# Ledger of designs, part 4: miniprotein binders against Glycerophosphodiester phosphodiesterase GDPD5 (GDPD5)

Target 1, 371 residues: Glycerophosphodiester phosphodiesterase GDPD5 (GDPD5), of Arabidopsis thaliana (Mouse-ear cress) (q9c907)
Amino acid sequence: RTLHPLPVKGPKTVKLQLQTSRPYNIAHRGSNGEIPEETTAAYLKAIEEGTDFIETDILSSKDGVLICFHDCILDETTNVASHKEFADRKRTYDVQGFNITGFFTFDFTLKELKQLRIKQRYAFRDQQYNGMYPIITFEEFLTIARDAPRVVGIYPEIKNPVLMNQHVKWPGGKKFEDKVVETLKKYGYGGSYLSKKWLKKPLFIQSFAPTSLVYISNLTDSPKVLLIDDVTMPTQDTNQTYAEITSDAYFEYIKQYVVGIGPWKDTIVPVNNNYVLAPTDLVKRAHAHNLQVHPYTYRNEHEFLHYNFSQDPYKEYDYWINEIGVDGLFTDFTGSLHNFQEWTSPLPDTSKSPRQLLSQIASLVLPYAKA

## First folded at step 5 (miniprotein)

Design k9 (from k0 with L20R Q37I)
Fold by ESMFold2-Fast, scan of step 5:
Structure k9 (fold): chain B 371 residues (1-371), chain A 86 residues (1-86)
Amino acid sequence: as target 1 above (371 residues)
Amino acid sequence: SPEKLEEEIKELKDEAKELRKRAKYLLRFLGDPWLAIKVRELAEKLEQLIDEAEKTGNEDLIEEAEKLLDEIRKLVEEAQKILRES
């Protein structure tokens, strides 16, 4: 009973195409500002609110089934601690140089994971949905995009590939990355960026692990994006520094394998005492190497907004889109970004919005307002 | 006394350094490091208040730094509770 019925199709089944004329609106873990992250409900809400892409984190169960789940441990966003039958399953592993203790996703079969229920990560977000939704598989995530009433892209992350490959047995001498690409191909995903095949089923494959993106370049021509963390964080697979992976030489190298970078937004526009500072040259240099820039994560709460913007998310969107010039935004609040984009940059070949119609009416009526 | 003020300043400096180290730890583990970033920002502000208190001898700034240290400590404890179960 966790599956949703398929939408009823009308007599004409032609879907509205993905827009390509303004920055991509990427629903980070679904509409997770409103509904718990990486749940079917969060993804359906994001589609309803006008997202271009739904985003997810791919990890694995013990039995090698791909799941949509951000943390390598179940502790913080599930009710695993309430399951007495799992009380003895806690383990300690080395995760990126730190000993982490918890209930790891790869220590549970899919059948066991399906017994769990998601809870809201943040105390300051809506708690009413705690315990309502199960963990979904990557295939269930793909069916959500497939069944959308319009063309909706997907943005899956190959998350913690080193950890998944260390602790999960992959059949036939294959890797975690092989299973991800095999699953994408099974669901009809492929094609180079902006090709006809890609436009029918748009996707970007993201990872913080450059070797995973290089590896899958031999398996699929689907566009890839290299995620970039804070300036102090080296790559998890190769221990390469921020300075190295954002150098002009590295951009020249990596552009053979990726179409863009996904940096943490504070590496583009540094923050001090809740004020944004002057932007770095990262976006300009990436664009000089023909790389798109899709920063993460935009959030509407005042704790994440800056005084320069009067803590107004629309002023933040305006700055990042029109002054910084980014090509996509990972947001927890896809509806607010969609509203901003519809208001300020309406799609050229769509029906005019109510605001555009009001402007048109005003231009026709104002000349006749006098006697 | 000058000796008491010097001891309080040294203790605050040591605490600020440990909080910055813990922010770096949280940043490395969390795939979404917003709390680690907030702790780092507040720890930087704490260090600035301590430096100003040391230069001016203003005891009010030490009280402000102690309040900020307690706020940061609470945030770090909440983050540690999320990241570990041992």
Scores: ipSAE 0.006, ipTM 0.355, lowest interface PAE 10.7, mean pLDDT 84

